# Designs tried in a protein design chat: VH-VL binders against q9zst9. Part 4

Target 1, 202 residues: q9zst9
Amino acid sequence: ATLTPNHVAKSLAGTSVYTVSNSDNEFVLMSDAEGAKSIGLLCFRQEDAEAFLAQVRSRKKEFRGGAKVVPITLDQVYMLKVEGIAFRFLPDPVQIKNALELRAANRGSFDGVPVFQSDLLVVKKKNKRYCPVYFSKEDLEYELSKVSRSSKGVGVSQHIMVGSFEDVLKKMELSEKSSGWEDLVFIPPGKKHSQHMQEVIA

## First folded at step 3 (VH-VL; framework fv_ustekinumab)

Design m8
Fold by ESMFold2-Fast, scan of step 3:
Structure m8 (fold): chain C 202 residues (1-202), chain A 120 residues (1-120), chain B 107 residues (1-107)
Amino acid sequence: as target 1 above (202 residues)
Amino acid sequence: EVQLVQSGAEVKKPGESLKISCKGSGYSFTSYWLGWVRQMPGKGLDWIGIIYPDDSDTRYSPSFQGQVTMSVDKSITTAYLQWNSLKASDTAMYYCARRGLWFGDLFDYWGQGTLVTVSS
Amino acid sequence: DIQMTQSPSSLSASVGDRVTITCRASQGISSWLAWYQQKPEKAPKSLIYAASSLQSGVPSRFSGSGSGTDFTLTISSLQPEDFATYYCQQYNSYPYTFGQGTKLEIK
């Protein structure tokens, strides 16, 4: 059996993204690349959502009365996606830069939202394994610095793996128990590893 | 260090049985899936299947289902690939490889290979 | 099953050349593609995971790109030790499938 939607949603709890809603608390939608489909825009930075709101207000007068930037958590977004609502993420450009640097790419582009992982940060509790996945490379590096200090006297591997959040979610949805993909826990940007893991691990 | 050490080369006749081995060391053997890959002489790589050592759960390629059996003995950190009745078409190099986890979900460490020759 | 097709099947190049190998999947595999290097009479070695991420210890002259169905492996400045056969592999869904291989030979 594949992982349930509830399992995937739980792994995403606590991470806020930002969207624009109208005065009725409905998503402000945009057209896809072909202009044929309506999709919701979710920004990892609040300032990007505020810029989008300003653009919407300048072009559509109906949104000038009460449209606003609102936070929504990724677990809520995922459940809405399961029910058929389409979203597009606008990633943090700092994390795009970080992903390209890790790939040793000169001036390429990164498709999707970068996420970062290291097997050196895997947590085991009551015979269950948890693998933290970070939206911020800087947060991951901070946690790795703690492990490196604790492991003095041994060879230290500074191995940071990078992936696309959207592709990771698809992989989790198709994966079975014991595949390892059930272990993932997404760490909110700016949140301490220990604090979030304490909240997720019963 | 992570190592996968495979058994030595085998020369067999059609109809004979065979069991080859792959011993893992330097990592938690029961925490990673282990795969088998066939490479016929002068040809590319063919995925046979993977086995999870902790509970012996298996996933086979449809082309190999019923042709070979994967098993493990986790007490000696060893995986096996076995045939009940070999065919000349089984002549190949057989690799075992550890499947990584999460973002590294590829065959990250490989054994040196076991050459199996089946001829009359 | 997902078919993986590599192009070219073989190529000849000189040390210092920029080399590009392409891999096409018969259906969408997101970014779940690995590249392996196999030298004569040796086991394969993993080079790239998730289409574009370098495996630890792999020289930076190797890079991967692509998503969905079209993928590329690039060696920016070919070295003598790079002459080998290269394989792509999808790990999006079972059964895992490899490309037929691209043999990189000295010109």
Scores: ipSAE 0.529, ipTM 0.801, lowest interface PAE 2.3, mean pLDDT 86

Design n1
Fold by ESMFold2-Fast, scan of step 3:
Structure n1 (fold): chain C 202 residues (1-202), chain A 120 residues (1-120), chain B 107 residues (1-107)
Amino acid sequence: as target 1 above (202 residues)
Amino acid sequence: EVQLVQSGAEVKKPGESLKISCKGSGYSFTSYWLGWVRQMPGKGLDWIGIIYPGDSDTRYSPSFQGQVTMSVDKSITTAYLQWNSLKASDTAMYYCARRGYWFGDLFDYWGQGTLVTVSS
Amino acid sequence: DIQMTQSPSSLSASVGDRVTITCRASQGISSWLAWYQQKPEKAPKSLIYAASSLQSGVPSRFSGSGSGTDFTLTISSLQPEDFATYYCQQYNSYPYTFGQGTKLEIK
């Protein structure tokens, strides 16, 4: 049996992303790459959503003052995607830079939302294993500096793996019990994993 | 210092049984899946299957299902690959390898290999 | 089953050359691709995971890229010790499948 949508959603609890809603509390949509479908934009930074709102208003003078930036959690986003609503993520550009720096070669682009993980940082609680996955490389580096005795200044990045959030979600959906993918818990930017684990798992 | 140490080379006749071993050390043996990979002489890599030593759960490649059996003995941190009746076509190098987790869900550490030769 | 096809099957290059090996999956595998190096008479060694992440201890001249169905392994400045056969492997779904291998010969 594959992992349930509820299990995947639970792993995403507590992480806020930002979208733009109109005065009727409807998402302001953008066209997809083919121009055929409307897709909601979700920003990992509130400032990016505010910039999008300002850009829409500057190009369309008729947009009402009732349009606003609204937070939504990733578990809510995931359940909406399960119900068939399409969204596209705008990642934090700092994390895009971090992902490119971790790649073996210098690349000009990263597809998707960067997430970071280390085998050196695995949490055991109540005889269960949890693997924190970070939206912020800096947050993971902080935890590794405290927990991994082998990680020191010059070598710390060797213990960090980078991937695409969208690819990780798809892999979790395909994975079975005991695969290890059920262990994942996504850590909100700016939070310590210990604080988040207490809130989600406690 | 993760190490996988495999048993020595085997020379067998068709119809004979065989069990080869792979001993893990330097990590939590029961916490990682262990895979087996075949390489026929001069050929590429063929995945046989993986076993989870913690509960002996297995996943076989369809090509190897029913042809070979994977097992483990947790008390000596050793995995086994077994044939009940060898065929000449089983002649190959057999590798065991630890499967990592998550983004590193590949074969991250490999044994040195066990050469199995089956001829009459 | 997902079929993995590598190209070229073999190539010859000189020390200092930039070498590129490609791998194509018969269906989408996201980024769940690994690259292995196998020297003659030795076990394979993992080089790259998640299509583009370098395994610990692997020289920085090795790099991987791609997603979906098309992937590349690049060696930016070939060294004598890089003579080997290289394999891609998808780990998106069971059964795991390997490419047929690319043999790298130094001219």
Scores: ipSAE 0.475, ipTM 0.791, lowest interface PAE 2.9, mean pLDDT 85

Design n10
Fold by ESMFold2-Fast, scan of step 3:
Structure n10 (fold): chain C 202 residues (1-202), chain A 120 residues (1-120), chain B 107 residues (1-107)
Amino acid sequence: as target 1 above (202 residues)
Amino acid sequence: EVQLVQSGAEVKKPGESLKISCKGSGYSFTSYWLGWVRQMPGKGLDWIGIIYPGDSDTRYSPSFQGQVTMSVDKSITTAYLQWNSLKASDTAMYYCARRGTWFGDLFDYWGQGTLVTVSS
Amino acid sequence: DIQMTQSPSSLSASVGDRVTITCRASQGISSWLAWYQQKPEKAPKSLIYAASSLQSGVPSRFSGSGSGTDFTLTISSLQPEDFATYYCQQYNSYPYTFGQGTKLEIK
């Protein structure tokens, strides 16, 4: 069978993203490209959500009083998405730069939220296999440097795979048991995988 | 190093049975899916299916379901592709390949191929 | 089944040329596309995963782009060792399917 929504949500626990709410504690929505659908904006950096709030306040007087930046965790976002709420992510631009550098060409754009993974990192906890997926390339590089015994930066990037968070979620939803996709755990920026897994699955 | 070593070329007649092999080394054999790909002479690549050696779970292409059987022997880290009754249309190069995990769910390491010729 | 169609079926080029090969999926596959290189009488070699990410050890002159249904493989400055047949493959859903191949030959 395919992975349940609860399984996918648990893999996302502990990562905060930021949105803007109005004075009634409702999400501030933006139009999609066609202008036909309302979409909530979620920022991976708090400062990007604060910049968005400032732009909204400069254009609409109704948001000058009571609008605020609100954190929400990715597992909560995923369950709202399962219930039919649409969201658009604004990635960390540092991670966009990292993703483009790992790709074959420096030209172009990265579509979606970059996530990073290495098959050299597998964690066992409570007799179960877990494979960490990082929102920060730097965090993954730090962990990989621990397995290297010489010049810790040499060749590390050759063991790092990059993908889109949105595509990974879709793939997990389609995946069968034993595919490996059920083993993924997303690591919050700034956390070691051992620390995060102890907090989530201890 | 990761290596997949396949059995040697086979020449068979229609109606005969055949079992070819693919031996993995240099990695955890039971932790990666193993795939089989057919390439008819002068033609492109055609996906047969994949097997997970840890529990022998299989996924076949509809074109090959019931035509071939994939199996594994974990004790010797070997996968098999077998036919009960060969047809002339089975003449092809057969590759085994390891399927990577997650972002790398492509075939990342390939065997050298086994040429199977079926003629009367 | 998802049908993968490559264009062109064959292409003649010279060393130093920029070469582009395209691959189209009959339905959306997000970024779940791989590119392979196959030299005569040899097994295929993986080049690109997730549509645009270079496999370890593959020269930087190779690049991939695209998402959804339309994908491209580009070789920015063709080298003698690059003359081969190239295949795209979707791994979005079962059954996995390959394109018919693009033969890159010397002009």
Scores: ipSAE 0.400, ipTM 0.771, lowest interface PAE 3.4, mean pLDDT 85

Design n11
Fold by ESMFold2-Fast, scan of step 3:
Structure n11 (fold): chain C 202 residues (1-202), chain A 120 residues (1-120), chain B 107 residues (1-107)
Amino acid sequence: as target 1 above (202 residues)
Amino acid sequence: EVQLVQSGAEVKKPGESLKISCKGSGYSFTSYWLGWVRQMPGKGLDWIGIIYPGDSDTRYSPSFQGQVTMSVDKSITTAYLQWNSLKASDTAMYYCARRSLWFGDLFDYWGQGTLVTVSS
Amino acid sequence: DIQMTQSPSSLSASVGDRVTITCRASQGISSWLAWYQQKPEKAPKSLIYAASSLQSGVPSRFSGSGSGTDFTLTISSLQPEDFATYYCQQYNSYPYTFGQGTKLEIK
């Protein structure tokens, strides 16, 4: 059996993203590339959602009153995706720059939401392993600086791996228990590692 | 720091049993999957399977299921690949490799290889 | 099983050349593709993971691109130490499968 939706959702708890709602508290949706489906836009930065709201208001008078930016957590987003609602993520451009630098690619764009991981950061509690995945490269570097200082002589930047959040999520959905993918825990941007781990594992 | 050291070359006859080894050092042996890859002379790479040393969970390629057995001995941080009855078609270089955690899910460190020759 | 096909099977190039090697999956594999370099009588070395991310210590002249079914490995300015056989590997699903390899030879 594959990992349950609740297991995947739990790994995403605590990370907020931002979308635009109308005055009826409904998501403002866009047509997909084929024009066949409605999709919601989810921004990792609040200011990007506010820019989207301004764009929508400039084109449609219905949104000039009562429409607003609202936060939603990734675990809630994931459960809505399980129910069939489609979303597109708009990543933090600082993290896009970080991902392109790690790939040594100064041209083009990164496809998807960058996430960062290190084999030097694995938490064991009781007989379980927990493996943090960061939405912010800077947060991961901060935690690695503690390990590097303890180990001395460790090249901390050489232990950072980068991936696409959407591809990681899809891989988790396909993975069975004991594959190692069930060990992932996503760390919200700006949140300390120890604080988040205390909240999600007991 | 991370190192995988494999056992030496083997010359065997068809029908004989064989067990080759791969010793890990410089990392937490029980925390990473370990894979085996075959390369026949002059041919490409062929994935055999992976084993998780923490609980001996295995994933085999269908082509190798039932033909070979993967196992580990945690006390000496060593993985094994074993045949009960060798065939001439088993002649190949055998590599062990550590599977990178999650994002990679590729083989990040490789052993030097064990050459197995099966002939009369 | 997902079949991985590389093109070309071999090519000759000179130092300083830009070379490209392609890898095609028989099914969609998202970005779950790795590239390896193997020099004669040596174990493979990992170059690229997740289709386009460089492994630590790999020179920036190596780059990967692609998603879904079509993938490319590029060496922007070939160096003498780059003459080797290159393999792609999908890790989207079990069993893991490798391409047949591309032998890069000096012209």
Scores: ipSAE 0.030, ipTM 0.648, lowest interface PAE 7.4, mean pLDDT 83

Design n12
Fold by ESMFold2-Fast, scan of step 3:
Structure n12 (fold): chain C 202 residues (1-202), chain A 120 residues (1-120), chain B 107 residues (1-107)
Amino acid sequence: as target 1 above (202 residues)
Amino acid sequence: EVQLVQSGAEVKKPGESLKISCKGSGYSFTSYWLGWVRQMPGKGLDWIGIIYPGDSDTRYSPSFQGQVTMSVDKSITTAYLQWNSLKASDTAMYYCARRKLWFGDLFDYWGQGTLVTVSS
Amino acid sequence: DIQMTQSPSSLSASVGDRVTITCRASQGISSWLAWYQQKPEKAPKSLIYAASSLQSGVPSRFSGSGSGTDFTLTISSLQPEDFATYYCQQYNSYPYTFGQGTKLEIK
């Protein structure tokens, strides 16, 4: 059997993204590449959502009075996606830069939202193992610097792996229990895994 | 350091049984899946299956299901690949390899290989 | 099963050349593709995970790209020690499958 939608959603609890709502508290949607479907835009930076709001207001007078940036958590987003609502993520450009640098030899663009993980950082809580996955490379580097006290410096980045958030979610959905993918917990930007895990797992 | 050490070369006749081994050291043996890969002479790599030493859970490639058995002995950190009745077509190099988890789900450490020759 | 097809089956090149090897999956595998190098009479060595991420200790002249069904391994400036057989492997779903291999030979 594959992992349930509730299990995947639980791994995403506590991470906020930002979207734009109208005066009726409805999401402001945009057209997909072919203009056939409506999709919601979700920004990992509040500043990017504010920029989108400014563009919407400049083009449509009806949004000038009551439209606003609204935070929504990734677990809520995931459950709406399970119910058939389409979303597109706008990643943090700092993390795009980090992902491309970590992949080193390639000059291409990064497809999707970068997330970071290290086999050196595994957390045990009660009798269960958890693998933190970070939206911020800098947050993971900070945690790894505490593990490597004799300090290699260079060794820290060598132990960081990068992946696409969208691909990781799809992999979790297709994975069986005991595959290891049930151990993942996504860490919100700016939070330590110890703080986050106390809030969502305890 | 992480090491996977495999048993020595085998020369067998069709119909005979065989059990080859792969001994892991330098890591938590029960925390990583271990895979087996076949390479026929002059050919590419064929995935046989993987076993999780912690509970002996197995995943076989459909082409190898029922032809071989994977097992482990946790007390000596050793994995086994076994045939009840060998065929000439089983002649190949057999590798064991540790499967890395998560984003880097690949075979990161490999044994040196065990050459199995089956001929009359 | 997901079939992995590599091209070319063999390739001749000179030291200093830029070399490209391709791998195609019979269905979408996202970024869940690894690349391996195998020298004669040796076990394979992992080079790249998640289609484009370099394994620790692998020289930066190696790079991977692609997503979905079409993938590429590139060696930007071929060195003598790079003459080997290269394999792609999908790990999107069981059973894991390898390409047939691309043998890189001296011209």
Scores: ipSAE 0.324, ipTM 0.747, lowest interface PAE 4.3, mean pLDDT 85

Design n13
Fold by ESMFold2-Fast, scan of step 3:
Structure n13 (fold): chain C 202 residues (1-202), chain A 120 residues (1-120), chain B 107 residues (1-107)
Amino acid sequence: as target 1 above (202 residues)
Amino acid sequence: EVQLVQSGAEVKKPGESLKISCKGSGYSFTSYWLGWVRQMPGKGLDWIGIIYPGDSDTRYSPSFQGQVTMSVDKSITTAYLQWNSLKASDTAMYYCARRHLWFGDLFDYWGQGTLVTVSS
Amino acid sequence: DIQMTQSPSSLSASVGDRVTITCRASQGISSWLAWYQQKPEKAPKSLIYAASSLQSGVPSRFSGSGSGTDFTLTISSLQPEDFATYYCQQYNSYPYTFGQGTKLEIK
């Protein structure tokens, strides 16, 4: 009755994140503060992964010769998570700022990777309904400005809802047919929804 | 403008049947779940269930399963809550509410309520 | 079923006060919690979704926080129109469940 791993993975196709691999092409894993868990770090910005690589190289000389930043798509990450590999996401700080502005004008903190959605933006393709979920608030604002026929950026934030990517994935995994959660498709940063839908929905 | 308009107050005797209504307008009726919530006099909110008008799929609270029936008539964008045999304990305000989608999966628009009084 | 418990059941406050209402779930619900306001003889009004996100049109003095099992609703500077009963509601799993309500009264 719940959504399959393949369905969830397909909704994540095309979004790249960045991690660090060693000279043997294995993920560089970090332990938590108590040494209890091995965790892979996934960055939404390439520059953050490069900073992590530089830090790893400064602490372990063996990584200076062959460790590198590697792009990986979120659908591949999801399948590795299904196999039992633990990951921690490092979100884009610009999107953290955007999420806090929508919630409470920069009050407190945001836990997890911010994602943005509007019920005013629903795509129909091949006799099926899809709801785009954005990793970039600016991308969603651009699309909404076309739908509402309002001036660019004026009032569009009133139609944007914010959530945690990690919580959304858990909810999708538990959702049943006709719940609406099966209709979600994640939009890569910097990509228009029409272009992405054309590529992944076919 | 999204609106949910409910039928008027009802006064009934125990054992009688009753069907109350909730008419939606200003949105795609078949695209959103519709919920029912009971509030007994001086008490809090009790979730009864939700129905998806597109295919009449239902989810009931265990406390209400078999006690009431939810249904819809898509042609007039109207949802119904029905009792076959009312009890005095059914005396309450009954609200219908649209369930928003995904991140905001809360009851975002509410009807004005239908007061049902069951007494001998 | 997931039980939602609010505290306090009632409280008295003055205009301008900072008010905090808490809600506890009997099991983990991630961020899937909503807050509602109900004034006497009126239908409830949605305030907050996903534990901490403000519903459109709701004043910024309202804020929500928490995740997992422990949640709070805060009103930073109470206004006369804020005297009402407040309800939390989990939407993590069926059946949906509400807290018993917190009645906010004038001192």
Scores: ipSAE 0.326, ipTM 0.745, lowest interface PAE 4.2, mean pLDDT 84

Design n14
Fold by ESMFold2-Fast, scan of step 3:
Structure n14 (fold): chain C 202 residues (1-202), chain A 120 residues (1-120), chain B 107 residues (1-107)
Amino acid sequence: as target 1 above (202 residues)
Amino acid sequence: EVQLVQSGAEVKKPGESLKISCKGSGYSFTSYWLGWVRQMPGKGLDWIGIIYPGDSDTRYSPSFQGQVTMSVDKSITTAYLQWNSLKASDTAMYYCARRDLWFGDLFDYWGQGTLVTVSS
Amino acid sequence: DIQMTQSPSSLSASVGDRVTITCRASQGISSWLAWYQQKPEKAPKSLIYAASSLQSGVPSRFSGSGSGTDFTLTISSLQPEDFATYYCQQYNSYPYTFGQGTKLEIK
């Protein structure tokens, strides 16, 4: 009565994140904020994963030989999560800034990976409805500028909703058929929704 | 396939020297700490120490410091545990084991063990 | 040195039983605790790391919990191959120390 793991994974296809592997191609795990659990770190920016690798190499001898940054797609991450592997996301700081700007000016923190959506943007292809969810606010603003009558830079941000990627995934997992959550498609940073939809809806 | 293969059983007299080995294969030998664990007959596990094969850095349990020496030969991916003068109290099974992940620090792969018997 | 104390020292159980083994550290070790299984005349096998994370290939009936000083290993439905001695080990600080072991025996 809920969405299948395969359906959720397909909605995440095409978005790369970056992790660190050791010389044997095993994921490097880190402690969570409470020090209670070993988890894999996934960075939305390659440079953040490279910085993490550099810190690990400087402090731990066992990571000096052959450890490297490797890309992995979010659909692959989701399937590993279904198998019981724990991950923590390190979001793009630019998108954290964007999420905070959409909230009251006196709020200083955002929990999770920011994702952005607008009810003004719905894609229909092959008699199915799709609702794009963006990892980049700038990408969503670009698409809204093409379809909105306020596309001359007036009020575009008033139609943008922000949420946590982790919360959205949980809602998809718990949702019944025809809830609307089955319509979501996550758009990789730097891609237009039309380009991405052509690649995943062939 | 990660594998640790230890040398065969030893029977020695008190005062004799001994060097037992642990050969690693199927992984980057110089990238992982290797540990040694003692188990006396009918008793539990006692941690001896760990050695990093990349630079031979060692960390010993205080109860074993000065009693045994850990070393490695990187050219043959082999670690050693050595006694200069054995005592009857050294009678035990000795395991080598690879230390896993940076924050996991569990011993993920174990050798089959080397039984050392020291008797007069 | 951090002292690790397991309870009980031995336990008798039947196939299908839920079994609980505890481990106590003499000082706080956060979650830096591993669990090992050892069958007679065999080398130990790793089961759990970071108190609650299951090692690859270990059956899901095994679980770990706890933090700080009190830790628990649970086998939800005991199988014949689970009769063994179980050891906890702290890796919060050197020297690493093991509990004395809990021997799980057929009732």
Scores: ipSAE 0.000, ipTM 0.439, lowest interface PAE 16.7, mean pLDDT 80

Design n15
Fold by ESMFold2-Fast, scan of step 3:
Structure n15 (fold): chain C 202 residues (1-202), chain A 120 residues (1-120), chain B 107 residues (1-107)
Amino acid sequence: as target 1 above (202 residues)
Amino acid sequence: EVQLVQSGAEVKKPGESLKISCKGSGYSFTSYWLGWVRQMPGKGLDWIGIIYPGDSDTRYSPSFQGQVTMSVDKSITTAYLQWNSLKASDTAMYYCARRPLWFGDLFDYWGQGTLVTVSS
Amino acid sequence: DIQMTQSPSSLSASVGDRVTITCRASQGISSWLAWYQQKPEKAPKSLIYAASSLQSGVPSRFSGSGSGTDFTLTISSLQPEDFATYYCQQYNSYPYTFGQGTKLEIK
């Protein structure tokens, strides 16, 4: 990888996902019934993490006293992944639906966490170029509606591209300066890109 | 609309120099990488390299490094591919194509191609 | 360099057929694969990016699948205008590389 872990982590600052911790403040890890591996579950919706907690509590009485849903930011998750901790993401099903719609004739499921991007949304700050990547297609559409006018003559969705968050992270790790991939900044769901860019770049 | 218009066909002798062009219109020229692809007669596609017009940063395929030079002239939204000394093996169709950044890191719009024939 | 191998090198089909073309990478490329269509005497046209995402304006009968090293392009109901040569291209790492192409011919 040519970009440092700290550079990649910085691009992920500010996005919260949800996991379950036990009474010892440790992450609750999922494992195969055969005990093949331990994986932390990270949910993009708090309600999905709460459902997971309820399931864990029904199976393991020791978790009922202190186990709880806790938020963790994606930059922290990334650094824990660099340290060797495995995670599995549970995406927002609304965004899975959005990704499948953009793929048109795709008859299968979407693998990974959908993220959305447009070549029409590039932010310049301090003579550097930054490209927002959205976890919410609706947030990207909102921003595109502000920059795209009837005079441009094209529909908003024509400029939206979809990819897998996990694959984008791997691509960033392989990227060198001037490739453009070092310019990505992930936008938290429900947040305007201008506000987020101000917080993470400044 | 987005268009990439390439210069006309060229017939050259081995050892001659050549510079072919690709003019972009209908988009922000300095916001997209431009790539070059070679197609030998009856053969497949070979990636030559890409150039970013905003700062002239280049990435060449190792097979073409030192064989050709990519450049741009932002004032006329034109990219160039140049040979100092042509060989018969350079006979091919040469395409320019626009490469969006990031997710769409493929060639989304292509020029019509420039046929280069090098023979004695 | 990552080598891209397509199979078959050519195939014959009839209008209405379901056609499948395979592309294999010599090493893992995640989802960073594009598919192109090229008709005789014409420039290539992009069909699919990120292995499975359809380019705007491309008919829904085209679909892509796969991840890692094995990828597939499918045309669910072949039309007369679909007879062409198809190329895969990895864009995971430089240099970007194309497959050798699959020529789709009328049976």
Scores: ipSAE 0.286, ipTM 0.737, lowest interface PAE 4.6, mean pLDDT 83

